VH-VL binders against q86iv5. Designs and how they scored, part 18

Target 1, 237 residues: q86iv5
Amino acid sequence: LDSCSICVDFVGNSLNDLLNIILNSGVIGTCGDLCSAVPGGQIVDTVCDLLCDYVGVDEFIKLISDVDPDPIYICEKISVCKTNDNAAASLDLVQINPQNGTVGGTFTLSIAYTVTNTIATGQLAFNIIDPTGNAFGDAVLLVQQSPEQYTQQFQFQATPSEQESFPNGLYTVQALVCEGSCGSPHPNTYTLANGTTTFTISGADSSSMSGAGSFSGSSQSTQTGAASGSGSGFALF

## First folded at step 5 (VH-VL; framework fv_ciduvectamig_arm2)

Design s20
Fold by ESMFold2-Fast, scan of step 5:
Structure s20 (fold): chain C 237 residues (1-237), chain A 122 residues (1-122), chain B 110 residues (1-110)
Amino acid sequence: as target 1 above (237 residues)
Amino acid sequence: QVQLQQSGPRLVRPSQTLSLTCAISGDSVSSTSAAWSWIRQSPSRGLEWLGRTYYRSKWYNDYAVSVKSRITVNPDTSRNQFTLQLNSVTPEDTALYYCAREGYKYSAFDIWGQGTLVTVSS
Amino acid sequence: QSALTQPASVSGSPGQSITISCTGTSSDVGYYNYVSWYQQHPDKAPKVLLYYVTNRPSGVSSRFSGSKSGNTASLTISGLQAEDQADYHCSSYTRSSTFVFGGGTKLTVL
């Protein structure tokens, strides 16, 4: 069981709930008092108790209430995620297929990267910038990634939504490999590698669906499954 | 080593209450690191999670929406066991019933009882 | 029917690899990484095979691996062996603090 991945997942999903509880509750005297109020039932509450007990309720609340909270940083401060100031990696491939598609069409982003010094806790992240400058993206958590070659694929449908309208024109894809959260000002955060590519959208797909676009990723790693895809329409860096 | 041992009637008439017991050894029903679940299996619905009971500072229950109006999962700390009570049964409740431990370490059902085939018929 | 979608059956020959998909929604498979896979032989209770998408309990062969992408989780079995012939079930925790299961996949070897 990887405590780091569990912590990042918990904080990422529960941060707003925790903040709301802290703001609206009276005196919170124990980890049990705080965590029993977190939505998600037995599993989520137990993870909360475990993490809170590492540092104590006062320190946990302080960490959660920090002005610029990010899940990786919080979990590093709890000591369940490791840091490596000497992490190193390169981006070998950033490719999108098709390179010319339509509104409502499905696009696959393929990223290949090589880790040359272990990434302790980090991200493979990307942003897609539309012709108007609006950006959206996603990230995959990297935990204890040893020196090796890795590949990751992301898939999305260019379905117009409130977050992204998918206008016709040129799109830019930016990909980053980071130790820590990409773009974070927190200690032990480093951009290790950068890559870019482009693609074009023209016309409308007759099979297009209404609704928000979503991302689906699949990872190929020679190590443990420390990388997982997530669905997010918001820019990450 | 943790073991779950099931007991209870194997035949229930329609509109009656189905009652099963799961005895725990090697762990405590009031352990704060576990929850105790009932899961059933039928050809028509496959595996179906029914509900859980677990202890923190007090006892909690969660139930699947499909059975919520007629199900109770109760702990018994004195006998270190938990029970399933399912009211107003129909032939659609005919299934193999399992109790299981929901362990936080696995975030999964890591220990299962032997299963009890319950037939609901007139 | 089942909350999570699995193929009803899959087949392979000894030594091959097969993959079983498990598709849910953004409130279960797509939300938490609490996705588990269970192996069930005839007349036996299910046995946990993978948990937290990718993790193996002690004693589970490295031939079994898991992944997740958006709302779809996958179980891959490499180097198929005769004893792998069984039913495989996926499960996910939900935002409603419940568990849901897939319909199950019957794996036939040979």
Scores: ipSAE 0.061, ipTM 0.606, lowest interface PAE 5.8, mean pLDDT 86

Design s21
Fold by ESMFold2-Fast, scan of step 5:
Structure s21 (fold): chain C 237 residues (1-237), chain A 122 residues (1-122), chain B 110 residues (1-110)
Amino acid sequence: as target 1 above (237 residues)
Amino acid sequence: QVQLQQSGPRLVRPSQTLSLTCAISGDSVSSTSAAWSWIRQSPSRGLEWLGRTYYRSKWYNDYAVSVKSRITVNPDTSRNQFTLQLNSVTPEDTALYYCAREGYKYDAFDIWGQGTLVTVSS
Amino acid sequence: QSALTQPASVSGSPGQSITISCTGTSSDVGYYNYVSWYQQHPDKAPKVLLYYVTNRPSGVSSRFSGSKSGNTASLTISGLQAEDQADYHCSSYTRSSTFVFGGGTKLTVL
């Protein structure tokens, strides 16, 4: 089990819970005191204790309480995620299929990239900017990605929601490959590659699903590399 | 080498309590790197996780919603074992019952007992 | 009915590649990466094949790989061999600190 991926997932999912516990619990004397209060039960308790024990409760609380929270940076400071200031990559393909679709239709974002010097802990991230300037996106975690070619696909259905209405018009896709968290001001963060593409939405599809818009990611590589999906319906950078 | 060995009755009448024991060799039931689960398998329902017990600084239990009102999973540190108690059984509880260790930081069931076929019949 | 949806059966010939899907919800497969796959031969207990979506235990062939997209996890078996004929089960941790399983998929190697 890769401790880096576990750490990033844990911090990403539990950050607000940890902050609320720290704010409301007064003096926390042990990792066990902090971690037993985190919701999620036995796996989450175990992961929390493992991570907290690496640095001790005081340092762990300090890292969690940072004003610009960044799970990759926190996990690098805990020493479960590695850094590589010499990481290097290129974006080979950023493509949406179909390039012209409809509201309610399914879109597939295909990203191909080549790692030329190992990415220790990083992200493949994207934002989609609608015709009104509203943005949404997703990211996958990259851990110890060796030099080779990789392909990542993301799929979403253009179903209107409160977060994204999917108006007709021109959409812009921005994609980044980063060491560290894309857009983060923290040390050991570098944008390695970037790319853009566009697509259009016009008219309505009779297959439109009722409910909020949603998207999903999938990872395919020639070799098994860690690509832990993380993201939200909001802009990422 | 870690091994799980199951024991208990193979025939239980409706409304009675199903009781099984899982004896642990090569690891401790109070190991902080493991959790101890019961899982059953039937043709109609497939695999079903029923519940677990585990030790951190104190003992914890978690149970599946479908059995939560009828189930108890208890550790016994003196005998290095854990047990399943399932109350008020019906023919729908007929299944192959496994004990299993949750390993890999509690992520997966890496060691399984041999299984015990329990028939609930009059 | 199982909590996670798997196809009941899949088949392939030696040397081919097959994929088995496992679909859950935003409270299990879609929330955590604690998704595992198990191989079960007749009259045997299940054996862990993959954990944490993509990770292989020591001794598991690199022909077995895993992925996840939204609420769906997938197991891919490349270079299919006769010995791969078995039942395959997925499981996922849930936000309620429980595990749920798929219905299982019978793989036939023809």
Scores: ipSAE 0.360, ipTM 0.709, lowest interface PAE 3.6, mean pLDDT 87

Design s22
Fold by ESMFold2-Fast, scan of step 5:
Structure s22 (fold): chain C 237 residues (1-237), chain A 122 residues (1-122), chain B 110 residues (1-110)
Amino acid sequence: as target 1 above (237 residues)
Amino acid sequence: QVQLQQSGPRLVRPSQTLSLTCAISGDSVSSTSAAWSWIRQSPSRGLEWLGRTYYRSKWYNDYAVSVKSRITVNPDTSRNQFTLQLNSVTPEDTALYYCAREGYKYHAFDIWGQGTLVTVSS
Amino acid sequence: QSALTQPASVSGSPGQSITISCTGTSSDVGYYNYVSWYQQHPDKAPKVLLYYVTNRPSGVSSRFSGSKSGNTASLTISGLQAEDQADYHCSSYTRSSTFVFGGGTKLTVL
């Protein structure tokens, strides 16, 4: 759609492939050398070539190979994503339903936030911290969000996996609205707002380790704004 | 089928500008999967790559160090062609000049023009 | 002269195999697999025979094959035929995003 979202989606989906190519290929002298090796077909190859050619292969490799590779930061350095050091927001609601559930149950996290000064490229992110201190979470990309009130929902099933066993006890939800990637050490990254809530899992224990613990997010702007899609996986900040 | 057709003067006087045109059919000069190169051939130096032009988000040019101060390779999207300009020529620039399509992914010259013998003499 | 080293000439008889070497540096032939071979008949433009060391374009005979070891690429022509008599040029992409060519090898079919 927009060049920023295309860039962040590409880097987010291809980062491990790019890192493996860089580590295993020896020296890469052109964007074509790097991008032709990325799996995903002609569209992925074309996006890779456009982004890499914009900054040159050496700079692109440097950005990918940084100790804390970050799709938003990479895309900002490529100049396809904008920054705003004066972005501002407030977190109006962090709510989880049910507030008392069981292992295997479905939980819905609802977050409402108000942007008070445009978020150029940022995230709405959350971590869920289990009773043992293990954390997992997800984030959605925010692109050029104008001053408005926004609502986002996330759903997950408390299905035990290698990443998270879902023991009985008290769970803490932490939500952040950020310019840049939440928790990133890179320039132009700011935590704009934070909030917390809790929920409980009781009356059950974790036993099955197969199956995916996964998140599904939905993005609903009050009227106009750019925020769509979700990343899934294990996120900490 | 992709074809390259060359045109331009075959005799250039020392200190003048050598100008050649390569017309493209069956492909676009702004194709993002190709680059468009000039290569010359002489008995003393063999085949010698001079430079390329190619389109991605904008136009790019790369030139061989030996000619960089004197060379321009320019695309013309309206006529679907590209040109070579080589300034301040000397007798050492006497050569058979080819335009060629460089496959960006493999850096191979898969299509060549017919060649233009350019003689630099008074 | 030429950045890549090729023998000036090679010869063989019909039905035999010949090999032409192309030696560069760790910044070109030894760096990438972007090595190409071109066949040139008298008064004709070069024609691509092989690219990416081993790949043949459509229409190029399977008698032509390529290989690479370290800084040296090789073109092998099996079942040598009279029409193979031509000049053969190797080229390599470089770390500087430029090209270097060999001096060319004149193949004589005896």
Scores: ipSAE 0.005, ipTM 0.428, lowest interface PAE 12.4, mean pLDDT 85

Design s23
Fold by ESMFold2-Fast, scan of step 5:
Structure s23 (fold): chain C 237 residues (1-237), chain A 122 residues (1-122), chain B 110 residues (1-110)
Amino acid sequence: as target 1 above (237 residues)
Amino acid sequence: QVQLQQSGPRLVRPSQTLSLTCAISGDSVSSTSAAWSWIRQSPSRGLEWLGRTYYRSKWYNDYAVSVKSRITVNPDTSRNQFTLQLNSVTPEDTALYYCAREGYKYGPFDIWGQGTLVTVSS
Amino acid sequence: QSALTQPASVSGSPGQSITISCTGTSSDVGYYNYVSWYQQHPDKAPKVLLYYVTNRPSGVSSRFSGSKSGNTASLTISGLQAEDQADYHCSSYTRSSTFVFGGGTKLTVL
C-alpha cells in the first residue's frame, strides 16, 4: 500500500471538510469523533482514522488547522510520507508545442528532468502565466523517485473560461521540481530545479470552442514510485 | 482466513422482496476497518455495487442511487452476518448476487462470497 | 449503461503486452486514487488484481500493473499467458461514497 499517495489524496480532497468540522464541532475527543463526521463514507473514514491515529487527535487537528494548506507537509508530519533534505534534480527540457498557437488550439507541455538524489515526496509543477498576469497550472506528486531521467507531458486546450480567458499575447511557462510542495514555506521543502519557456497566442481557432479550458497530466512507465496528474485550473506556486 | 457464506431463496416472484444472508467467519461484522457490501452481476448490466453496512461509533449504510428506494443492508452482530433486502423486484433484478468485504489493508472487495443466482420470474 | 467505460474485448498472443482502459469522471476515477481491477474466470467470483490504482495483493504476479491519468485508469498485463484469458473489471470509489464498475473486458489469448 502506498500510504503517502493515499494520505496526500485524502488531505487534498478533505481539507475543507476537516476545517469545517473542527470549526463547527464542540469538543473533539477522539480520531473516531473527527473522522466519522468527514463526508465520503467508509474508505475516507478509514483513511482518516488511520492517519489521525498516527499522531493523535490533538496533533492531527493542529496540522489541519495550519494557515497554509499543504497536504504533502501534513502527510510528512504524520510520518506516512518521507522527506529528503538532500534531494537533487535538474530540469533538462521545458518545451511547449506549438510555440505559436491560437485560441481554441491544443498545447502540449513536455518536461524532462533528471533526479540525481532521491526525491522522497515532492512535485513536478507548472504555472502558465497569461499576458495579463493571470495564472493556472497543475502538479504531479512524486513519491520515492530514484536517480534516473524522467519525462512528463501535460496537454490543455486554450478554450476561454471564467478561470482563464486566453487573451492574445505572450505566455510564460514556469516549471519546478521540488522536494515537498512547490512554493510552500513549510520545513523540508526545497525547489530542486526550475525552468521557463514561452509561447504566444494569436487570433482564434475556427474550430468549435468547448466553453472551458481543460488540461491533463500524463506520466511515462519509466517512473519509480507513484505519480498522478491532476487539474487545478489555478496557480500552484 | 476470512470467509463469506451466502444463503437465501433463489427464486422470487415479481413485486416480492429478495432476501439474502451473508455469514462471516474469521472477521467481525462490527470491525471498524471493514465494510460489508452486496454486488450483483448480470449479462445486461455487468457488475453493480448495491450497498454496504459498516460500524464506526454507530452503524452506517450507503446505497447505489439506482436501488436506494428499494434496498436495505443490515448487520446482525449476534450472528456475525449481514443481509440484503431488495423490495419490489422485477425480472431486471435477475442476477448473480455476491456479498463482499471492503478492507482497508487489501483494498475494496478483497473477499467475496460464493455467489447466489437469484431468478425473478413468475 | 456502465458508469465506467471499458473496451468490450481485447486480444493478444502469449508473451505480448496488452492494456485495458477504464474511463470515468472527475467525481470517481478523476477524484480518488481508489481504483481497483478484478479478474474473473468462468463460473468464479471476481478476484482482486489491483487496488488503489497500483497496489498488488499478495500472490498477484508483477506482470499486472496499473496506472491513472486524469479520468482514465489502465491495467497492463505484460508477458501474456494462456491463463490470463478471463474477464477484467475496473471499479472506482465515488464522491457519493458508492462504488461504480466498468462494463468488463473479455481478454482472449490467441
Scores: ipSAE 0.074, ipTM 0.583, lowest interface PAE 5.4, mean pLDDT 85

Design s24
Fold by ESMFold2-Fast, scan of step 5:
Structure s24 (fold): chain C 237 residues (1-237), chain A 122 residues (1-122), chain B 110 residues (1-110)
Amino acid sequence: as target 1 above (237 residues)
Amino acid sequence: QVQLQQSGPRLVRPSQTLSLTCAISGDSVSSTSAAWSWIRQSPSRGLEWLGRTYYRSKWYNDYAVSVKSRITVNPDTSRNQFTLQLNSVTPEDTALYYCAREGYKYGSFDIWGQGTLVTVSS
Amino acid sequence: QSALTQPASVSGSPGQSITISCTGTSSDVGYYNYVSWYQQHPDKAPKVLLYYVTNRPSGVSSRFSGSKSGNTASLTISGLQAEDQADYHCSSYTRSSTFVFGGGTKLTVL
């Protein structure tokens, strides 16, 4: 229902396509010329045209070609996503259950946070660092979150994959609530709150399991308005 | 207050062409904010999207792979309607056929016609 | 069969919450947020219930909510009512500029 979520999703999914088109097409004179080359048909091309036309093709190409492209920042610069330099939040809970599990087991990460000054466009993000220093995580887009208490759950199965082997040992979880993209160097980006917890994996019951599961959320983590404390966790796929 | 009204033959013989029309009121078939789709429903296959037509600076069509070789979805701006033609039909094409409006940015079918049951038999 | 996988049936009692899953691939549900849910009562055309994963059309109760993680989208109905008894269908736009539907889920309110 909001143009901000549509913009962030479009840029997130189409950034590499846009960069490839810009690199390989020579002179691009119109938004139509750029956007008609983006795969995805009518819906994607229409969204592309809408966003490009807001700023014009030259500015759009400049934003896409930035040194560190960031979908939230790009959409803020297009003016379809809002910013709030005075956004504020606190992180009330970062909890993982079970705290001691096994390879192949299911883990639930529960995060509770309170917004005390509206988050215009931001993220709830988490990063899990395995015993070897390899990291994986996910993020949920926050759009116009009013002052209120929120709860979010993420669920994953510790099934070995190319992204993460799930070795035995101590795992560190860090959760962040941000205005803008967490960790981004771009203007109007602020870490509002952070918290950490740990959990342990031991045993080898599922070492032969396929590596089919992975965290995914960049194209799938959208929140518009006040998404209340439904415990809809992320399943591994 | 957008409404879609379907018409067309309800019995078609195998190997012939299935032809249906969807009349639009309250919106324009050439609206750049919409696409116009045909969707069918059968007990064995459930809901199946067949194809769409839409206007942006010229007319475009997209079709499902399973029917692409025998389907045409065409607009008629003078009568504010669009049609489905499905060639070389078989009994497997027996289904309830719907026309529907596909929304601008969201890819949802927000307005549906009443449905037309088409039976393919001798 | 259907391109997207839904459970064939689900049941609940009034006031309960139920969830219906819709599982696709990285080229449809996992690629775009153009996931919609439709409610269909007997002998009626489907009615859009949710679009863009989470968004409700005007007139749709806040009891209906949606989410997506990986290749799976979910519809949750809270405070279940007798009128919710219907078939529920998910759909997704695809990387190939087409649409695919799930097999449908029959919800029985006991």
Scores: ipSAE 0.345, ipTM 0.695, lowest interface PAE 3.8, mean pLDDT 85

Design s25
Fold by ESMFold2-Fast, scan of step 5:
Structure s25 (fold): chain C 237 residues (1-237), chain A 122 residues (1-122), chain B 110 residues (1-110)
Amino acid sequence: as target 1 above (237 residues)
Amino acid sequence: QVQLQQSGPRLVRPSQTLSLTCAISGDSVSSTSAAWSWIRQSPSRGLEWLGRTYYRSKWYNDYAVSVKSRITVNPDTSRNQFTLQLNSVTPEDTALYYCAREGYKYGVFDIWGQGTLVTVSS
Amino acid sequence: QSALTQPASVSGSPGQSITISCTGTSSDVGYYNYVSWYQQHPDKAPKVLLYYVTNRPSGVSSRFSGSKSGNTASLTISGLQAEDQADYHCSSYTRSSTFVFGGGTKLTVL
């Protein structure tokens, strides 16, 4: 729903700011006191106030200060995101084109999945593991996804960067559909489906390449409740 | 239904102050779920956001850096309206000026005034 | 110039799909999902088509869809119709509590 996606984005973008304010402030007596200190101006302050007011400032601070916070879990505890312990899905396709490419080339990851019991708040996530074992990935937020077939595409360019060097060799793609944040130990989190595929990169002279590797998401689903988001169970590098 | 109605002079001389008013119906200028913005449109710069006023326990203003030294956006709760004042105008300030409502929590301009073409010439 | 980069023009025939890109920075499009798209017909004020990257206001056709990847947001119009001929503008909220707009894209339906 509207509030769920906004909450996940706010927490994902502002978690470090909130933690820093909480750590460095003495007594925070109101949601207004906390939220007015969060950078981002009018819109960010308004969203912060809305979320904090749902649970009260003490509980909000407690949730933010949790040792392993994730945005989906926090927003579920605030009660702006729903949970479904009976969510169910299957992964129908995990495919990468081209399956044999070069450094600097563009790759398209296509994922098809079927929801068989509503996903209340979850992720479609993927991890790409390079030949050395370093991983990078991304996730999209799934909100109130009804039982239907869905497709998602992601594009990236294999341009060497600080995060990923794109060495020659075999790459593994792992894709997950989850209720909750994929890989999270928090309650109401379940891996619903998983799939893997592989692709190969053959190097040209990497010194001729410049820039950073980047991801591009392309959603082909028009169903209500799907939203872009961060805070995946997969980390960059 | 929310409506915005603009009024003000359409011709201003260089170095003078450009002043426009936006009257609000169907909502309150002091609504805590809205902000009230001025946006202009010209062939050379396209759409350009100028500034906003909004109420959250007290009144706030934000302004675009390009006009910050010359601009004031003020609410008037007694008449349920807000105004734009732009000082020391030049021919480069010639534009179609819109007032707009910035909607709750999404940063969207969901209601627009009719627009006022302001020409700055000698 | 405009803070966000859009193509100056795009064209298509009835029934086709077209996509308009909107490229910003890591301090606007790349940071927040507060990206909106506006349709403007000649001599009219802009009308909101999409907000929060993907959301449609009531009354906006499902033929209009949005997406975002990194610093680039995109508007896609499917099943193109004559009445879609208009200017299309993107906007984004920034980390400085301001808004920036793209230069606008003129859509011609041939």
Scores: ipSAE 0.474, ipTM 0.770, lowest interface PAE 3.2, mean pLDDT 87

Design s26
Fold by ESMFold2-Fast, scan of step 5:
Structure s26 (fold): chain C 237 residues (1-237), chain A 122 residues (1-122), chain B 110 residues (1-110)
Amino acid sequence: as target 1 above (237 residues)
Amino acid sequence: QVQLQQSGPRLVRPSQTLSLTCAISGDSVSSTSAAWSWIRQSPSRGLEWLGRTYYRSKWYNDYAVSVKSRITVNPDTSRNQFTLQLNSVTPEDTALYYCAREGYKYGAFDYWGQGTLVTVSS
Amino acid sequence: QSALTQPASVSGSPGQSITISCTGTSSDVGYYNYVSWYQQHPDKAPKVLLYYVTNRPSGVSSRFSGSKSGNTASLTISGLQAEDQADYHCSSYTRSSTFVFGGGTKLTVL
């Protein structure tokens, strides 16, 4: 069973809804009262009820209301995600192609890593830091990753948006393999491996289309019944 | 093991009500870990989810917008089954009708009935 | 009519790999990971092949894998075999508490 991935996805998608309900509701006496107000209907309500009932409504509200919105930590505190203080991994490859590109061009980030002691609940995460210091990135959830070699690719198009302008210059890529959420100060969080690379953007593609930059992630894990996590749309660590 | 067995009339006249029954074994229609759906399949529309019933302290129903004004999905706890009623049928409602279980954790239809071909014609 | 977009057909030869895409919106495929794939042989009910984007039920070959990026989910079949010839359907849960299906893809193994 992969209740951990379901919990992380639920908290990640519903955190703001839950916070708004908690703020605007008077007294929330039951998990049913809280969860029936969460948008998403039957499946989302059922997942919410199961998670809330596991710890009780007061503790659930307390966890959701924490200042640092860390879905992995919340799901670990609920006990649907496991922790492993002895998790271990190495980063074997952090490579971006092309290493010299243009605004509007497509870039592929290739990451290879080896798990040497099971990652119970963690992330493969990356941040790309532009020449001005603005960062953007993504992460994929790692659940019960057994000792084995893994590869992951991410693609993005350097299309200027309100969030990232893609100026000409040197970009730094930071990749992390973590137990827990990368960069989190919460207990049972450890950076297991770190790697960096760089690329440059110079000149402009002929493309005139505007839009927010987007990411495409894929996994090549050969593990049977792979519990590959979903990628979040943003990550800063 | 969960099994779903369908029954009901296979011929319906235009403007009448299409009624089908899905009998459940190996699970309870009032199980809080499942929902019970009707899905139809036609060459022109492919697979189309119609609606569900499920129990969480009380009974709930959800319906696809395209059929919402004409459809009812009802549980029967005494017989451990659920039914589809689709009112005011037209020839466009001619389809192979399936009942199916929704597994709540994964949002997937993990068990299906055998299917019932319903023809709407005069 | 179908809410999710799939190619009508895909073909391959034994031993090759093929990929079938399933494109929705930010309120279904792009919002939840409740994306599933179904294999349907002639005159049979659909059978769940993948659920929660990537997960295989017991008994499903590791040759079948799934992924999702943005509003598009994909089914990949590696080491194509004659028995893989079937219709493949994607489905997604929606923010309206409904399910939508793709139009289906007929896989021909030549």
Scores: ipSAE 0.439, ipTM 0.745, lowest interface PAE 3.2, mean pLDDT 87

